# VHH binders against q9y6x5, part 174

Target 1, 379 residues: q9y6x5
Amino acid sequence: LPPKLLLVSFDGFRADYLKNYEFPHLQNFIKEGVLVEHVKNVFITKTFPNHYSIVTGLYEESHGIVANSMYDAVTKKHFSDSNDKDPFWWNEAVPIWVTNQLQENRSSAAAMWPGTDVPIHDTISSYFMNYNSSVSFEERLNNITMWLNNSNPPVTFATLYWEEPDASGHKYGPEDKENMSRVLKKIDDLIGDLVQRLKMLGLWENLNVIITSDHGMTQCSQDRLINLDSCIDHSYYTLIDLSPVAAILPKINRTEVYNKLKNCSPHMNVYLKEDIPNRFYYQHNDRIQPIILVADEGWTIVLNESSQKLGDHGYDNSLPSMHPFLAAHGPAFHKGYKHSTINIVDIYPMMCHILGLKPHPNNGTFGHTKCLLVDQWCI
Below, E stands for the ipSAE of ESMFold2; O stands for the ipSAE of OpenDDE; V2 stands for 0.75 times the mean of E and O plus 0.25 times the DockQ between their complexes.

## First folded at step 7 (VHH)

Design y58 (framework vhh_surovatamig_d1; at its last look DockQ between E and O 0.14; V2 from the best seeds 0.00; counts 0 for: pae E 11.8 > 2, placed apart)
Fold by ESMFold2, look of step 8:
Structure y58 (fold): chain B 379 residues (1-379), chain A 125 residues (1-125)
Amino acid sequence: as target 1 above (379 residues)
Amino acid sequence: EVQLVESGGGLVQPGGSLRLSCAASGFTFSDYAMSWVRQAPGKGLEWVAAIKQSGSETDYVDSVKGRFTISRDNAKKSLYLQMNSLRAEDTAVYYCAAKYRYDTGFYEPTSFDYRGQGTLVTVSS
């Protein structure tokens, strides 16, 4: 029987939530499978870039989804709600579902994973849901399990995306124990429902399931604001993205814009593109703007004083608050094994191995994940 | 200078209709998700409706579903709220608000990058 994999993301699930809150269903999942306690994600630590890094094994500069909001100066295209389904943005890489369903007698299914409703390299997921945040987790799960059970050619790779705890993390902040306990309990119940559904349908024993996330969440505050309008007239630049990594396209001399910004706040680093730290792997793409501003953890870049989120992400990917976790269960995985850390780009070559796919060139290292797998020797 | 200028508020009887407009300037309008928020007398700020950058997806608070329609015209840099079957509880100051890029979907935002001065809607006999 062919190997099958379900990749599940709960958006904004910070790794240390596992230590600070109760997850009876997720802990049972981990007990019978594997846990990676911290996954080091890619910079910037935003939703679209990191979801695409998981499924391509590439840094953002290499796959071209460099932020949730982008501008391409050559084509003059803007990546936003109105253009996020344009294959132009996604075609700099080949995600795993494209490779999977181009194999003979294989198909892919998707319940709202970023990019799965886009015809990337003229190939859209074989079965998919158009993104709509109003669709319940139960309907997403119903569709994905129906496709896993009843499709011809068989669905061998499936994705499932859920917006929490990211939405509530922004609303309350990760330090609000009362509200986040309630939110995270609901998520644990959804994980319980997922496992129960897979058992009821006879999928549980032979389906590999990865539960992970794209990033964490840090606490923000009204006393930690960086007001750009107090430092520079907005007529001197085009704002491509704002916080916590601002993307600045100068309208005047770049050095003049840089000089106006460099002393704006001690809680913000200002980089010319060529000066972006090499450890970010965030330089070699035309969609990365000539100047970026990187706020310190918990600081928010604003244009004027307005209502602000209480939690945010997108910060330096070395920050533990930005790191998600990974848990997995299935015939490919050990039972009861815990691993300290991997890079988020390592997930792609691992998934290719499980599915018997040849990975495209990527930034991941299969050796980092081999201790999770039963068919690999781990020293 | 960023500006959001609301208009179209006024006094209307229960069951009547109003159309609110919001003219935007000083920023790339098509890059922002737009919302209407309201503040009733003696109440906090309440989210009413939101629309994605392209106009492709809309969402509403339950109390206005089927009565209110949010729309946008990116070429005219304008946001609209068609309010039908108005009720006394719809009395509020209505604000146009802009948020740069929601993550992957709508959520009830508690903050906005820009907000207008508001327009008063009064529903009474």
Scores: ipSAE 0.000, ipTM 0.334, lowest interface PAE 11.8, mean pLDDT 89
Fold by OpenDDE, look of step 8:
Structure y58 (fold): chain B 379 residues (1-379), chain A 125 residues (1-125)
Amino acid sequence: as target 1 above (379 residues)
Amino acid sequence: EVQLVESGGGLVQPGGSLRLSCAASGFTFSDYAMSWVRQAPGKGLEWVAAIKQSGSETDYVDSVKGRFTISRDNAKKSLYLQMNSLRAEDTAVYYCAAKYRYDTGFYEPTSFDYRGQGTLVTVSS
């Protein structure tokens, strides 16, 4: 039988939550598998870009999902959380579920992972759920495990997405120990439910399971706001994305707009597109706007309106607060092994290896994950 | 065309009650979580209450807990806010707002996909 892999994402699960809170179910999962303590994600550290990077092995400039909100100046199209179904935005890359599904005697399944309800390169997952935030984890889990267990051709790759602890992180802030403890307890219980379900179905021993996240969460405050209206008039630009990385489309001369913003705040870096630091791999795409503003950690870019957000993400991907973790269990993985760090793009070639798929050209390094795998030398 | 049209605002005495309504059109109402947000004079937007797509889960800003109740009727594409025990500090323009996903911050007033023109609530003796 071909190998099977379930990829699970808990949105906004900051890596150091594992050190600061108790996760009996997740710890048991880790004990019988592997843990990568820190995953360096891609810049911008947002949901759509990072989830697509996980399944493509590409930086944002290469796969074309450069933010949760995008604008294409040629076609005049917009991308947003509620307008993400146009294949135009996704077709600059080939996600792993498409590659998997095109193989003989294999199919893919998805429960609300970004991009899975869109035909990409004229291919859509054989089994998928349309995104609906009101659908419970239980229902998502039930569908995924049913497909993994009963499908023909067999589902060999599946994705499962959950919106917590991200939503709560935004509301409470990651430093709210009382509320976040409650939220993270629920997450651990869901992991328990996942493991129990797999055991009950007889899938646990043969299914490879990866539990990861797209980004962390940093504490925000009303005392750390950057008001753009204090620096530039609204008539001079169009805002494509706001905080903590703002994408600016000038309506007047770009240089004039830049000059009005460059000294707006000591807690914000302003870049012309051509001057964006190379380490971000966030330059070579037409969907990246002419001017990018990057707020310092914990600072929020706002207009005249106040923000109630107590936590946020999207900041510099070198910040530990932005980093998620990766845990895995199954026949492909060692037991009781912990690894310090990998890049988020490294997950793709690892998954391809596990599934026996030829990877598309990608930015990942398979060598970074070899120590996690039982069939590889640890170097 | 997407439309959110609020109604039910007006002048009320402290301790009084109002019921706000929002009529939605031009989008699949049942696919969106809905919220009420408000803007008091001289202040920024404040999130007040939220309700998920099915109506099974609600949330409130602390200052209105126990006094306000958010509800929805998906068949009628309508959102409601029952406001009891009104206070002077509740004076604001109240807006109906819709959000499809949570990953941008569900409770952030500026992160909604759609928002109405608002209805004025004035609490004064």
Scores: ipSAE 0.332, ipTM 0.727, lowest interface PAE 1.5, mean pLDDT 94
Fold by ESMFold2-Fast, scan of step 7:
Structure y58 (fold): chain B 379 residues (1-379), chain A 125 residues (1-125)
Amino acid sequence: as target 1 above (379 residues)
Amino acid sequence: EVQLVESGGGLVQPGGSLRLSCAASGFTFSDYAMSWVRQAPGKGLEWVAAIKQSGSETDYVDSVKGRFTISRDNAKKSLYLQMNSLRAEDTAVYYCAAKYRYDTGFYEPTSFDYRGQGTLVTVSS
């Protein structure tokens, strides 16, 4: 009987929400499982990059999904979240569902996890749903549980993605306690529904379940804007990505563009590609542009206009506000264990271990997750 | 060729009503969340209303909630905005906008995948 794993992501679930709001269903899940209080994500702290890092164990420069909007200077292709199905963008890594399917007699299932509706190295998730935000959590869960119970070869790896609390975090900002309390209560109720469904179907006791997220959220303001148009004219560059990390492709000499930008705002760091801090692991890929601008936490880069976002992410991955959490339950995991922090790239080798898969070379360290697992010693 | 073509704008008195329409072509309309975005004279773009792909979930900026209703007809590839109890502050060029992914900055009006040419709404006596 092969081990089974369900990986669930609630987009934009900031780690400290767990301390500032009540989650009775999630707390019951954690009581009989494990909690990692902070997951240090990869830079840039955005949805597509971090979701792909979770399932590959690689930094963005290595897996190639370096932003939600990208340009590849070699092929001259453009990537956006509306044209994400070209395999070219995803082929620099092998995600866990591909490894799962290529190893002996296993299937994968996916409810809208980024990349699962794309053939990567000629392999697409055995069962998948095309992205559609109108599809309810219940419908996604119904499909995943049906596939977990009724597939041959058996589904051993399944993913489920949900867009909240990210969308509400952008709209209200994480400091709006009234609105965020309502949103987070609804998410906790969905976690309750998930657990109840798995129990009713007889899956709960033998299924490993991970609940995590890709990033956090920080408060933004109309008082914290960086107007790029006040620094440089549009004729000097092509804008590949804007905020809070701007990707600049110069139309003139790179040094001239850099000199126009370098002292534009005290709340923005300007890097030539080779000067990007090593700790970001964000340098060695053709999709990373010649000049990168990094706004300080809570600052928004704009083009001579306002922003309605009261919350945002994409900032420095050392910021606690950018960190999600990880909770897990199942036969592979200890009960009632709390761990302080892991790196988001550590999730992949842990999941490979649970499923009995040989991991592809990756940037994760299995030792960081040993204390979570019943078949391991953490010292 | 992707096109979003707005219509239904015009001059209306305070307290009046208008219905805006947007005709979509050149993409799979039913795969996209749709929004109305406006730009008042001398101001930046403001997101006003959104509707998910199936039409079951809608969202509004607080200033129009209870006055505006967004709807869509996927068979006709059309988006609508019913505007009631119009105020002078609603004066703006209104744009139809399409966004494939809800979670990636959906409320940022400059981040849409496609946007129309706009239709002018003037609320004045």
Scores: ipSAE 0.618, ipTM 0.843, lowest interface PAE 2.5, mean pLDDT 92
ESMFold2 (binder alone), look of step 8: mean pLDDT 83; pTM 0.848

Design y59 (framework vhh_surovatamig_d1)
Fold by ESMFold2-Fast, scan of step 7:
Structure y59 (fold): chain B 379 residues (1-379), chain A 125 residues (1-125)
Amino acid sequence: as target 1 above (379 residues)
Amino acid sequence: EVQLVESGGGLVQPGGSLRLSCAASGFTFSDYAMSWVRQAPGKGLEWVATIKQSGSETDYVDSVKGRFTISRDNAKKSLYLQMNSLRAEDTAVYYCAARYRYDTGFYEPTAFDYRGQGTLVTVSS
């Protein structure tokens, strides 16, 4: 039988939550599997960009999902994460479920992973659910496990997406121990339900399961606001994305807009597109705007408005607060192994190896994940 | 085209109740998480309450918990806010707002996909 892989994402699961809270079910999963303590995500540290990087192995400038809100200067199209069904936005890369279906003539299944309800290069996930946040984790899991048992052609790659702890992280902030402990306890119980369901259905011993996330979360405050309206009149620019990375499309001379913004706040870096730090890999795409503003960790950019967010993400990907973790269990993975750090783009070539797929050109390095795998040499 | 039309606002005494309604058209209402956001005189927009697509899972700003109840009727394409034990600080224009994704932006008033024109609630003796 071909190898099978289930990729699970809990949105906004900051890596150090594992050290600060109790996760009995996740710890049991890790005891018989592997843990990567930090996954260095791609910049900008947002949901859509990082979910697409996980399944393509590409930086955002290469896969084209460069933010949750985008403008394409060549085609004049606008994107929001709510207007995500146009294949145009997703066609700059080939995600793993497309490769799985075309290269090996196998099926893929998806419960709400970003992009899986869109035909990409004329290929949509064989089984999928349209996004609906009201659909319970249990219903998503029931559909995924039903589809994993479909044998014609076999489902070999499946994805499962869950919105927490991101929504609660935004509401309470990661420093609210009382509320976050309650939320994270619920997540751990869902992981317990996942393992129990797979065992009950006879899938557990032969299925590779990866549990990961797209980003972390940092504490925000009403005392850490950058009011953009105090520095520049809105008539000089069109705002494509606001916080914590603002995407500015000038209506006048770019240099004049830059000069109005560059001294706006000591807690914000202002970049002309060509001056964006190379380490971000966030420059070479028409959807990256002529001027980018990057707020310092915990600072929120506003337009003469208050912000109710006590937590946020999108910040510099070198910040540990922006890092998720990766845990995995199954026949491909060692038992009881801990690894310090991988890059989020490294997940894609590892998954291709597990499934026996030839990866499309990507920014990941297979060598970074070798120590996790039983069929590979480590040092 | 897309429209969100609020109703039910008005003048009410402190401790009173109001029920706000929002009628949606021009989009698939059942695919969207729905929120109420408000703007008090001289203040910015503030998120008040959210309800997920199926009508399960609700969330509230702390100042209204236990006093306000958000609900929806997907067959009627309508959103409601039952406001009890009203206080002077609840005085605001209340906007019906739609957001396709739950995981980002409902705490950010500018992140909504659609927002109505608002209905004024004045809590005064």
Scores: ipSAE 0.564, ipTM 0.819, lowest interface PAE 2.8, mean pLDDT 91

Design y6 (framework vhh_surovatamig_d1)
Fold by ESMFold2-Fast, scan of step 7:
Structure y6 (fold): chain B 379 residues (1-379), chain A 125 residues (1-125)
Amino acid sequence: as target 1 above (379 residues)
Amino acid sequence: EVQLVESGGGLVQPGGSLRLSCAASGFTFSDYAMSWVRQAPGKGLEWVATIKQSGSETDYVDSVKGRFTISRDNAKKSLYLQMNSLRAEDTAVYYCAAKFRYDTGFYEPTSFDYRGQGTLVTVSS
């Protein structure tokens, strides 16, 4: 019987939430599985880039989903994460569900993971749900478990995406203990429902389950705004993405735009594309704009307006507030093992190993995840 | 061609009521979460209220909770905002807005996929 894997993402689940709130169901999951306390995500620390990095093992400059809003200067195409299903944006990498379907006579299933409703290299997930935020976690779980039990060829890779706690993190900010406590308790209850459903259907003992997230969340404030309009006139540039990483396409000389921005705010770093720090791995792609602005943690870039967000993400990936966690349970994983840190790009080669797939060239290091796996020698 | 057409704005006295409507066309209305966003004179855009695709889940900015009610009719492809106990501070151009991806920062007014031309609400004696 081929190995099976369910990959679950709770969007915006900051690693430190595990230390500040009680998660009885998640802690029971971890007790008989593994926990990675911090996952170092890719820059920029946003939803679409990091979800695609998890399933490709690539930095953004290599997989091409470099932001939630993008512009390709060569083709003159615009991307928005709202409804853009053009394969052009996704075709710079091969996600694991495509590899799963093409290397093995196996199926993939998806409940709303970014990219799974798009034909990538002419291959779409065998079973998928079109994105709809009104669809309950229970309905997504019902479909995934139905496909795991009732498919030929068998579903061996399945994904499940849930929008919380990201939406509430933006609305309330991560420091709102009352509201975040309510939201996170509900998520823990959903994890309990997930485990119970898998047990009821006879899937629990033979299914590998990974619970992770794409990024964290940091507190923002109306007192921490960078007004870009006070720095530069709109006639000098086209704005591709705004906050907390602004992507600037100059309409005039690049050096003149850079000079107007460079010293405008002490709470923002301004980079020419070739000067973007190497540690970000955010340079070698036509969708990365000539000038990038990076706000300091908790600061919001605005255009002569206020911001209603009390929490945000997208900041420097070295910040612990931007880090998610990874928990896993199943026949491939040790029981009761805790690991400090992995890179988010390391998840892909680990998942390929579990499924018996040959990974495409990637930026992950399999050695970083060996100690999590029962069939590997931990050195 | 995508269109969102607002109506129902006008002049009303403090404490009064107005009902705004938005007629949608050119896209699958039932696939989108719908919102009302407003812009007061000399201010930026402010998110006011959201209703999810099914119509069962709603959210409001604190200043309008208990006074405003958002609703939708998927069969008629229409969005509504019932505004009660209106205050001078509610004076603004009100925009109907559509968003497909809930997960991408719903509370950022510039992040909406589609936005109408607006309808002016003036609360004055």
Scores: ipSAE 0.597, ipTM 0.837, lowest interface PAE 2.5, mean pLDDT 92

